# Ledger of designs, part 122: VHH binders against p49116

Target 1, 238 residues: p49116
Amino acid sequence: EGPLLSDTHVTFKLTMPSPMPEYLNVHYICESASRLLFLSMHWARSIPAFQALGQDCNTSLVRACWNELFTLGLAQCAQVMSLSTILAAIVNHLQNSIQEDKLSGDRIKQVMEHIWKLQEFCNSMAKLDIDGYEYAYLKAIVLFSPDHPGLTSTSQIEKFQEKAQMELQDYVQKTYSEDTYRLARILVRLPALRLMSSNITEELFFTGLIGNVSIDSIIPYILKMETAEYNGQITGAS

## First folded at step 7 (VHH)

Design ta79 (framework vhh_7n9e_1)
Fold by ESMFold2-Fast, scan of step 7:
Formats: sequence, structure tokens, C-alpha cells
Structure ta79 (fold): chain B 238 residues (1-238), chain A 120 residues (1-120)
Amino acid sequence: as target 1 above (238 residues)
Amino acid sequence: DVQLVESGGGLVQAGGSLRLSCAASGFTFSNYGMYWGRQAPGKGREWVSGISWSGGYTHYASSVKGRFTISRDNAKNTLYLQMNNLKPEDTALYYCARPGYGSSDESDYWGQGTQVTVSS
């Protein structure tokens, strides 16, 4: 048995919608976020270990962790997305909603706290200068989480997670041999992902979805898409 | 195919300086951290310095800290090692490396190396 991931899984290239509008709107934000989500799902589906678990387990794992994968993707692709500009536009929209009494103060507080947590997470990852290999393995660690309710094959999922942890450790120890603390600094960032609400993520990034469908409801369909259809979504082609 | 080609080695007197270069090809250079290692005759490989993808994070072996500087130019797919205040103990074959998949150094990608000889 070879390594859990390959160079193909370290490559994570987000193609943004073009052209960027002069003023950001919900459709551009939603299309950008959808491309990242589809890229993340395609990434997961391409892993041989993931495929080996079977379709039902694959669907359950992705339903449980899509927000964690998406948030890691936001951090990894923050520069190409101009994420700071997107978040500023969202904050401006929220401030205008306060002035027009369209949202409750408690709800706005919850959403703003979520944005601050997201910004802090992305900032911490940037300060650690996390690379494509490290991101791929952090995504694998969250994907192969055996502790979500209702999962089958939890023993095999745990083995894949442990394999991901070992391979990340090997990489960090080889690259920064005398730095005994870098791995710990990286891994302690992961628990924050589970504190972020998937419901609030949907409201911030996926408001433009046709029919107001939940991400949870569309995951089985995305995972069953043919490769060409998948690639079409992440590049905006066909 | 991953390829790494080192250059810039040579003979230098103690206290002198050399700048090593490593030309990378066959992979997306900016996706990976990189490191420099060295091997003196009859000795095992020694890790020298590592650098993150953007160059924003670096780390050095205690034996070279303050004298060596690792850097990279992602536009040129090139890794550098600036070596100052060289000592006879720095005499070794220097190679750049991309970490491979696994715990063994055998899984890493590294070039043929460039020889650095420091005379006293």
C-alpha cells in the first residue's frame, strides 16, 4: 500500500468566474463559492482510500465535513478569491441591513462573530505559511474523521485518518527537521473548524443557490457527477 | 518527473561566502516546502535548512544558524542557499530536496548535489 495522497491531490487550482464585476453581488459570490465547493468534492472523490469506502460512506463523510473542507479551501485559496474583498462586501451588506432594520441585532452579532472566526482562522493559516502539501493532508484529516454520528466503517476511516496524520508528520519533520513545534501549531488550528456553523456558511456564501436548496441535500448529486460535469462546474465550462 | 539541479559550489577559504542555486522542474514548485541537506565524505546526510512555499517561514540547523540564509524565487522555480562565514566543517556535497511521501530520506527527491570545499 502506497501513500494516502499523491502530487495530484496536492494540486488544488481554483478558477474564478471572469470577469470580476465592478461591484460584488450575491451571484458572483455564490458562483465563486460553488466552484470551490465542487473543487473540494472532486478532490475528495479522487482519493483512492475515499473511493474504497463506498458511495454510502462517502456521502455520509462529505455531508459531515463539507463546511470544514470548504473553510480550509477558503484559507488555501484566499488570495486567488480575494477573500478579504468578498468578506468586506458581506460586512457592508450586513451593516446596510442594520440601518434598514431588516435583520435582528442578535442575528447580525452571530454572523459577524462567524466572519471574525473565519478571518482569524485564515490569518493563522497564512502566518504559518501552510503549503499545498500541508493543506492536502489537513483536508484528509478532516475528511477521514471517524467520530461523526451515524458512520459505518469507522475502524477503516480511523486508519486512513491516522495514515494522513503520519504522512503530514513525516513531511513537516523532513522539511523543518529541527523545528519540534511546527506540527503542533498546525494541528491545534483544526478544532476551530468544528465550531463554525455550516448554516451561517450557507447564508454567507450560497445565498444565490436556485431553489434555496441546502448544501447537505445536493452533496449526493455532486458526488455522483461524471468527471467532465465536475470539471465544468469548477471552471465554469460547458 | 521531478528534477532538481544544484549549482554554485566550489573551493573557498575559511571565512568566505558561496551562493548555491537549485533549479526545480517536473512539479508545481510553489506547492511544496523545500530543504537543503549536505553529506560530508564517509558521513550520513545532515539536514541544513528548510523553507515554506512562499519563503515566509524558514528554519535552520543549529550548526549554520546566523551564517546561512535559505530563500526561493517561485517565478524562476529556484531555491537558494546563501552561505557566509564558511568553516572547514561545512565541507560537503550540498543537495536540495523536495520531501517525498514517507518517513525515509529514500522517498525524497534530491539532485546530484554541488561540492563545497572550505580550506583552512
Scores: ipSAE 0.855, ipTM 0.942, lowest interface PAE 0.5, mean pLDDT 89
Fold by OpenDDE, second read of step 8:
Structure ta79 (fold): chain B 238 residues (1-238), chain A 120 residues (1-120)
Amino acid sequence: as target 1 above (238 residues)
Amino acid sequence: DVQLVESGGGLVQAGGSLRLSCAASGFTFSNYGMYWGRQAPGKGREWVSGISWSGGYTHYASSVKGRFTISRDNAKNTLYLQMNNLKPEDTALYYCARPGYGSSDESDYWGQGTQVTVSS
């Protein structure tokens, strides 16, 4: 049996909207986020093991882990996206809402904590200096998580996750043979992903674009998009 | 196709220095961690040093720690190994490598290597 991923899957290049505005408005943020989401979903779709699970199972998996995949994507593309600037812009927008007393104290705290967790996660990943190979397999581990409720083919999903973990382990062992703890340092970051609310992520990054439509509801559509259509969305939104 | 070409080896006296280079092509260099290995006569392959994609993280075999420095230039798609205070036991064919996919070492990519000989 061949490896789970290939060089094609290690490549993860996000194209940002152009031109970058002087002030990062909600539209720019949402467009950037949408492109990352599309890239992440189509990345998953390109994995043969993912395809082998069937459309229904695939959709269920992505629905379950899209926030985690998206967050890993944010971390991976943080520099290209100028994520710190984006997050600052989001905070500024929220501050306006706070001044207008539109949000409860509890909600403000929740949202600010989410932003903090997101920034902290991305910073921690940067400190580990995670490469494209490692990101690809981390995303695979997250994608092929068998512990989400309502999944079918959980045995097969688990097998794929194990394969991803083993191949990542091999990679780390080969590259850093005497660093016996690097793999653990990397994997221990994954629990942080599940501390993040998909609803808050959706609100922060996508509300300005999709309105009342949920990411969950559009995932099947994204997964069925043709490559040409996807590329058109990227170029047309510029 | 993935290609790695090592250079910079040679004959040097004990206590001397060499700087090895590895030119990479055929893949996105900055997507991968890289490592140096060596093979002494009659011995198996030995891991020497590894470096993350940006160079922000490095690790060394205990036998070379403090003497060798691994670095990279992603703009030039080049990996380097600065070797100082060389010892006769450092004599080996040095090779740079990009990890492949799978558990086998044979899945990795490496060049033909460059010979380093340290005389007493």
Scores: ipSAE 0.924, ipTM 0.973, lowest interface PAE 0.4, mean pLDDT 93

Design ta8 (framework vhh_7n9e_1)
Fold by ESMFold2-Fast, scan of step 7:
Structure ta8 (fold): chain B 238 residues (1-238), chain A 120 residues (1-120)
Amino acid sequence: as target 1 above (238 residues)
Amino acid sequence: DVQLVESGGGLVQAGGSLRLSCAASGFTFSNYGMYWGRQAPGKGREWVSGISWSGGYTAYASSVKGRFTISRDNAKNTLYLQMNNLKPEDTALYYCARPGYGRSDESDYWGQGTQVTVSS
């Protein structure tokens, strides 16, 4: 059996809505985040190993890890997104919400702590100079996590996670042969992804979604989208 | 489809300098870390230096640290190795490489190499 991923899976190109507005608004942030989410889910569904697990398992895996995949995508696409500018706009909006007494101080503190953790994660990945191959395999390690509650087919998922870990290790060891600790520096960043709240991620980046619709509810539909429909979403050509 | 073409080798006196270049094509160069290796006459392949996608992270074999500098220009799809204070022991065929997929070294992509000969 061949490698888990290929050049196609290493390529991860986000197309931002154009033009960028003079003042960032909820619609622009939500559209940008939605494009990244759709790109991340399309990336996952294109992996032969993922397809082999079957529809029910695929849905369960992505529901369990979408926030981790999304956060890795934010880090990988931070420059393309001007993520620092988006986060600054969110902070400004939150500060205005304090003044208008629309949100409790405790809630704002919780959200600001989430933004700080996100910035810390993205900065650590940037400092490590993580490349496209490394990001693809980190996303694969996160996707093929056998330890989520309620998950079935854990044996096969564990096999794919192990394959992802071994192929990442091989790449890092070949590229940086005498730096025996680079892989460890990369992998110790992953647990932080599970400490970030998916509910706060939804509030920060997907506030423009109408109604009581969670990302968990949307995931099965995104995974079943036809390629043309998916392309309309990521390019804004509705 | 992946191609790596080295240049810049030659004959140089001990203490001299050379700059090697590697022209990459057939893949998105900026998605991958790259490395330089060398093979001396009658010896196996030796890893020399590696570089991350942006050039922000580098690593060197102990035998070349402080004398060699790896760098890259992603706009030109080119990898470089600046070699200073060359020693006769540095005589080898120098090749650039992109790590392959999977765990087999056979999947790695190497150039044909450029010969560096250091006279005593």
Scores: ipSAE 0.803, ipTM 0.927, lowest interface PAE 0.9, mean pLDDT 89

Design ta80 (framework vhh_7n9e_1)
Fold by ESMFold2-Fast, scan of step 7:
Structure ta80 (fold): chain B 238 residues (1-238), chain A 120 residues (1-120)
Amino acid sequence: as target 1 above (238 residues)
Amino acid sequence: DVQLVESGGGLVQAGGSLRLSCAASGFTFSNYGMYWGRQAPGKGREWVSAISWSGGYTAYASSVKGRFTISRDNAKNTLYLQMNNLKPEDTALYYCARPGYGSSDESDYWGQGTQVTVSS
């Protein structure tokens, strides 16, 4: 068998809504996040190993890991998105909500902790200078996670995850030959992704969704979308 | 098709300097870490230095640390190796490389190399 991923999977190009407004609003943030989410699911769907697992398993895997894929995408696309500016705008809005007594102190604390964890994750990835190859394989490792509750075909999923881990290891060891600890520094970042609440991610980035649909409910439909419709979502063209 | 073309080698006296270049094409250069390797006459391949995609992280073999500097220009799809205080033991064919896909050395991408000869 050939490698798990190819050069097409290393390419991950996010097109932002243009122009960026002087003051960020919910619609711009939601549109930007939606483009990244659609790009991430299109990326997963393009992997032959993922396709081989079948539609039901594909849907279950993406439902279980979309927040991890999305967060890796935020880290990878942080510069393109001006993510620090988006997070600053969200923090400013939350501080105004405190002053106006619109949200409970406990909820605001949970959301602020989530933003801090997200910033720390993105900063750690930037400090490690993670490249497109490494991001593609980290995404593959979280996608092919056999340990989510309710999954079937767990032995096959585990084999694909092991293949992803082995290929990442070979890349890192060949590239940074005398840095024996680089791979460990990279992999130890992954458990933090599971501590990130998908509900809080939805609240921060997807509040502008029409009809109050959940990400969980739209995943099956995104995975079935035609290529032209995906392209429409990631570029803003209809 | 991935192409890597090295240049800048030559004959230099001990204590001298050379700057090697590697022109990359056929892939998105900025998506990958890159490295330089070398092979001295009658010896196996030796890893020399690596650079992460943005240039924010570099690594060097102990034999060249403090003397060699790796850098890259993503706009020009070019990798560089600045070699200072060259020693006769640095004589080798120098290759730039991008790791391939899979678990085999067979999948790695290497250039043809540029010869560096250091006289005493």
Scores: ipSAE 0.699, ipTM 0.876, lowest interface PAE 1.3, mean pLDDT 88

Design ta81 (framework vhh_7n9e_1)
Fold by OpenDDE, second read of step 8:
Structure ta81 (fold): chain B 238 residues (1-238), chain A 120 residues (1-120)
Amino acid sequence: as target 1 above (238 residues)
Amino acid sequence: DVQLVESGGGLVQAGGSLRLSCAASGFTFSNYGMYWGRQAPGKGREWVSSISWSGGYTAYASSVKGRFTISRDNAKNTLYLQMNNLKPEDTALYYCARPGYGSSDESDYWGQGTQVTVSS
């Protein structure tokens, strides 16, 4: 059996809306986030192993891990996205809500903590100097997680995850042979992804675009979207 | 298609220096860590040096540590190996490589190599 991923899967190029506004408004943030979400979903869709699971199963997988994939995408695309600026803008917008007394103290704390966790995670990934190959396989490991409730074909999913882990390990050994614990350092970051609330992520990045519609509900549509339609969406939204 | 083309090898006296270059094409260079290997006559492939995608991490075989320096220019899709204080035992075919997706070294991509010969 061939490798889980290929060069096409290592490529992960996010195109930002253009031009970048002087002030990052909610629309710009949401559009940027949407593009990343689409890219992440279609990345998953492009993996043969993912396709092999069938539509119902792969949809369930994406529903379960979209926040994690999205967050990894944020980390990977942090420079291109100017993520720090985006997060600052989000905080600024949040401050307005705070001033208007629309949020409870506990909710404010939760949201701010979430933003902090996002920033911390992305910073930690940057410090680890993760490359495109590693990101691709980290995303694969996250995608093919068998421990989500309600999944079918869990044995096959587990096999794919193991394959991803092994191939990543091989890569790290080849590239970082003198850094014996690099793989462990990388993998130990993944639990942080599950500490992040998908609801809060959705609120921060997508509320302005989807309103009351959940990311969960639109995932099947994104996965069925044609490449041409996807490209059209990207260009049309700019 | 992935292509790696090494250059900069040649004949040099012991104590001399060479700078090898590796031109990469057919893939996004900055997505991958890269490494140099060498193969001496009658010997197997030997790892020489590795570099992360950004250049933030570098590693060297003990035999070349302190003498060789690996670097890269992602804008030029080029990998470099500065070799100083060359020794006769450094004589080998030097090749640059991009890790592949297999568990074996044979899954990696490498060029035809450039010959480095160090005379005593």
Scores: ipSAE 0.905, ipTM 0.959, lowest interface PAE 0.4, mean pLDDT 93
Fold by ESMFold2-Fast, scan of step 7:
Structure ta81 (fold): chain B 238 residues (1-238), chain A 120 residues (1-120)
Amino acid sequence: as target 1 above (238 residues)
Amino acid sequence: DVQLVESGGGLVQAGGSLRLSCAASGFTFSNYGMYWGRQAPGKGREWVSSISWSGGYTAYASSVKGRFTISRDNAKNTLYLQMNNLKPEDTALYYCARPGYGSSDESDYWGQGTQVTVSS
């Protein structure tokens, strides 16, 4: 009956692989992205409301929204990750691929458009000056989306999403007391997350991931990990 | 455990100035907006000023606009309220606060308060 989230869910600390290489490579980018993905899944699993929905529903929700959670995480952790530097390295690699004729022009255009959309999203969140409390609740709104195909317990999921929206509204009204439209400006950014291709996200950030396996296929296994295994992935200690 | 400890109150004459400080601990200070409230003798608690996590947004009650300035130092986990041109009507116990997880003021985290007395 208490609030949907607590201080532990507002805390979101990404530990980067160390040291950062002089020139960025696929391994460093993939390890950094994997840590963020595991941190995001561990965050979701720690929410009592999420646990209450049961394993099958948990798997379905995360499969449907992992790219949205990951993109919000990129925006939230952009400074810690030096995301602008990572994206610049990816763009440089794509420009070299055009010059060397290694990729089709159509594919390069799709990937470049995805990078621009990602940069625009991260820049809009930075311009809105989103804080850790707001990020936690935006992630909760995305996680508790009742409109994904094949979901059971959709009324309960909708209830948790509405609870997230109400608690975010309370916070924004207290903090930004004279800015009556702030919440609307924040929420209208969320639909753009669903336009981001999960396949292109995998190509940009997870090319070094084991065995050419899709993120969608590994999600059930990640969600079943013991806490120590999650911590190992988050810190790179495993 | 969330802890907020106010300091800097005291007795000043009308037209004087005071700077209040609030030392925050037990949470990541930079993740939250913060605010100041006050309670005058025999009155309810009144919101005074709010500040966003970065300091990029500030807001003030009409009664203090132009006289008070809220600020924060995230490196020091400290919230400030600079009070200028103080009036007898500003006499109150001043509280540092962090928003909680509900619409009620009872869900917010409040410090113990620091007394400000303004003599005429």
Scores: ipSAE 0.830, ipTM 0.924, lowest interface PAE 0.6, mean pLDDT 89

Design ta82 (framework vhh_7n9e_1)
Fold by ESMFold2-Fast, scan of step 7:
Structure ta82 (fold): chain B 238 residues (1-238), chain A 120 residues (1-120)
Amino acid sequence: as target 1 above (238 residues)
Amino acid sequence: DVQLVESGGGLVQAGGSLRLSCAASGFTFSNYGMSWGRQAPGKGREWVSGISWSGGYTAYASSVKGRFTISRDNAKNTLYLQMNNLKPEDTALYYCARPGYGSSDESDYWGQGTQVTVSS
């Protein structure tokens, strides 16, 4: 019928924990990441097309793509999060760990490669000057991915993904009419999201918050939360 | 309610300059790319220039490239078009625009426009 998204879906405001500590610590990083994750889940739940797929299907979609949504959120909120400062602190900690621990070399290399990929992704999005509308539709494209194993309703999911692609194309063509390459430059960034390990994202951003429980295993519970509980997590309200 | 209000048009001689402004309200201006379009008598709407949310990315129609500069002030919710070395063929009603949702031109947000007339 109508458009896939509206102004409410383009608005994506991360409220950071306050005050920012003088020295970054794991609790501040985890709280910030948690707020972004809950904001991303609440964003997905607010889409009428997403709700129309039904609870089982929408849970499976978010479980499959939460890391892609989270990474897009990191890029979109990089400035408000001071993400470059957070990543620099993590890299410094990892460099110290390399010097001290012989057995951690291979693992630390994998984690550092992940951070470099994340930084390059965020830099490429910043260089393209991706706006809130473009981010909302990129998130919709990754959310409505019909190609994850085990999904049902794949035809309906594909329809919503194609709708998201079409509406993004229309926006880019209307805003930058004679720049025939901008859409391609944007879309070619998306495959990199699937090469980023969700396990490493959990280690970097959710250590101390989720313990040994994976993010995808708690997604069904997050999606069933009442609106007030989401608002509490997003704002950090007691 | 989305509103776009253009100003700064007028009569100018060939080779002259004008600066157009567009005051935006009713939405979070910094979330969206913006564009300028124009319509000359007897022609359809022509895209002139586009700008990304921070101003870090811009694009121009071949007909105006090197002469026009698009810019924005997000603190003031204002879009600008600096027009230099104006030509008679630049005579048109100039509109600022934000694309709407969906694929229909009917959903787009346009102002009433500001008239630019370039005398030979």
Scores: ipSAE 0.808, ipTM 0.920, lowest interface PAE 0.8, mean pLDDT 88

Design ta83 (framework vhh_7n9e_1)
Fold by ESMFold2-Fast, scan of step 7:
Structure ta83 (fold): chain B 238 residues (1-238), chain A 120 residues (1-120)
Amino acid sequence: as target 1 above (238 residues)
Amino acid sequence: DVQLVESGGGLVQAGGSLRLSCAASGFTFSNYGMHWGRQAPGKGREWVSGISWSGGYTAYASSVKGRFTISRDNAKNTLYLQMNNLKPEDTALYYCARPGYGSSDESDYWGQGTQVTVSS
């Protein structure tokens, strides 16, 4: 059998809404995040191994890991998105909410903790100087996680995860031949993704969605879209 | 499709210098680490040097360390190998390479190579 991924899966190009407004607003943040989410879903759906698992398994996997894929995408696209500027705007809004007593202190604390964890993750990935090949395989490792409850094809999913780990290892050993522990330093960053709340990610990045629908509920519909529909969402060319 | 085109080889006397270039196309150059390899007459392929996507990490075979410098220009999709203090044993066909998908070096993408000949 061939490799798990190909050049098309290593290429990950986010097209931002243009122009960027002078004042960041919920609509711009939501559209930017939605484009990244759709790009991430399209990326996953295009993997032959993923397609081979079947629609029900595909839906279950993406529902379980969309927040992890999204967060990896935020780290990978941090410069394109001006993520630091977006997070600063969110923090400023939270500080204003504290002054006006609009939100509970408990909720504000949870959201601020999430933002700091996200910043720490993105900074650690930047410090590790992760390339596009490495990001593609890290996304594949989190996508093909066999340990989510309710999965039926766990042995096959585990084989694809192991294949992703082996191919990443081969690449890292070739590229960083004198840095024996680079792979371990990269992989130990992944558990932090599971500790980040998907509900808080939705609150921070997807509050502009019509009808306040959950990402979990729309995933099956996104995965069933035709390629042209996916591309329209990714570029905003609808 | 992945295409790698080497240039800059030639005939030089021992102690001389050459700068090799590799023009990459058909993929996003900045997504991948890159390598230089060589094959001397009557010998197998030998890894020479490697560079990370940003240029922040470089590595060299012991035989060339201190004499060769690998670099890249991501804006130009070009990989370079500066070769100083060349020795007759550096005579080889020099290849640009991008890692493929798998453990075998045969899965890697190699250019056609550029010949370097070092006379005494």
Scores: ipSAE 0.765, ipTM 0.905, lowest interface PAE 1.0, mean pLDDT 89

Design ta84 (framework vhh_7n9e_1)
Fold by ESMFold2-Fast, scan of step 7:
Structure ta84 (fold): chain B 238 residues (1-238), chain A 120 residues (1-120)
Amino acid sequence: as target 1 above (238 residues)
Amino acid sequence: DVQLVESGGGLVQAGGSLRLSCAASGFTFSNYGMYWGRQAPGKGREWVSGISWSGGYTAYADSVKGRFTISRDNAKNTLYLQMNNLKPEDTALYYCARPGYGSSDESDYWGQGTQVTVSS
């Protein structure tokens, strides 16, 4: 009945692998991205409204939106991750791959367009100076998306999304009372998340995964993990 | 629990300046936007100014634009309001606030306030 989220859901602290290597490599990028992904999944699992939908619905929602959650996490943690440095290293690798004729020009164009979209998204969020409360509610709006194919409980999911939208509105209107357009400026950023390909996100950030297992195929396993296992993944402890 | 403690109020003559401080505790200060409000005797609460988590975005009530400056120091968990060119109409109890959950302003977390009195 109470608020959709609490102060615990506003807290979102990414612990980076230490030390950062002198030269970025696939293993460091993959480890950093994995920590963010597991932090994002743990965050979603901690929401009472999410738990109330049941395991099957939870799995379907997260499989459909993990890339949007991950991208919001990249924007929120851009400074902690030194995301600009990671993206520069990826671009340098792509330029070398063109010279060595290891990737098609069309594929490289798709990947570069994805990187530009990601940079534009992160820059727009930075310009709006989005805070932890706003990020938590944007993630909730994305998580409780009733419009993904094959979902059950769509009316309940829509209710939770509307609740997230209203609580975000309340916060923005109280904090910036005379800025009547801030909420609209924030919400119009969200459609861009669906334009970014999850398979390209996997290629850029999760290339080091064993057996090239897709993120959406491991989500059911991740969602069933105990809290200690999540903490291990988030901090890199075994 | 959330605690907000204001200081820096006092008596000042019209045209004078004051700097208010608000010490925050019990929550991660940098996760939230903050605002200053005020309440004059016999009046309701009035929003004065709001600030984003990093200080990169600010907003002001029309009555204080150009005269007041809101700022924050996240390392010190402190919110500030620099008040210049004070007018008798600025006389009020000034309180800092963290927005709460829900549409009612009653859900917000406020400090006890610091009194600002501007003589003409």
Scores: ipSAE 0.837, ipTM 0.936, lowest interface PAE 0.6, mean pLDDT 89
Fold by OpenDDE, second read of step 8:
Structure ta84 (fold): chain B 238 residues (1-238), chain A 120 residues (1-120)
Amino acid sequence: as target 1 above (238 residues)
Amino acid sequence: DVQLVESGGGLVQAGGSLRLSCAASGFTFSNYGMYWGRQAPGKGREWVSGISWSGGYTAYADSVKGRFTISRDNAKNTLYLQMNNLKPEDTALYYCARPGYGSSDESDYWGQGTQVTVSS
């Protein structure tokens, strides 16, 4: 069998809205996040193994792991996005809401902790100096997770995940042969992704654009979107 | 097409130094970790050193630790290996490599190599 991924899947280039405003408003943040989300979903769609699972199954997979994929994307694109600045802006906007007593103390804590976890995760990935190849396979491992409830074809999904893990292992072993723990250092970061609330992520990055519409509900439409439509949306959005 | 071209090898006396270069083309260099390998006469391929995409992480074989330094310039699509305090046992054909996909070693991309000979 051929490899799970190829050079086309290693490439993950996010184009930010232009021009960048002096003040990062909610619209800019949401647009940036949306572009990353679209890129992530279409990345998944471009994988032959993903396609082989069928429309219903692959949609279910994406619904289950979109937050994790998105977060990996944030980490991977942190520099291009100026993620630290974006997060700072989000915090500032949140502070305004806090001052208006719109949030409970517990909710504030949850949101702040989520932002902290995002920052910590991205920083940890940066410290590991994860490359495009490793990110691609980490995303694949996350994507092809068989342990989400309600999935069909779990055996096949597991096989794909194993293949992704093995190929990543091989890559790390080849590149860093005598560092026997690098793979473990990388993989041990993945549990942090599942500690992050998809609801809070959605609130922080997407509320300005989708309102009361959930990411979960729009995923099928994103996955069916033509590449031309996607490109048009990216170029047309500023 | 992926191409890797090594240079900088030569004859050097024990205790001497060499700096190897590897010019990469045909792929996005910064998307991949890279590594150096070597093959001595009559021996198999041996991993020497690896470097992450940005150079923020490096790894070395025990046999070369403290003597060799791997680095890269992504703007120039070039990988380097600084070799100090060379020993006769370092004599080999040195090659740079980009890992490929899958479990096969043959999936990796290698250059033609550059010969390093260390005399006693």
Scores: ipSAE 0.905, ipTM 0.964, lowest interface PAE 0.5, mean pLDDT 93

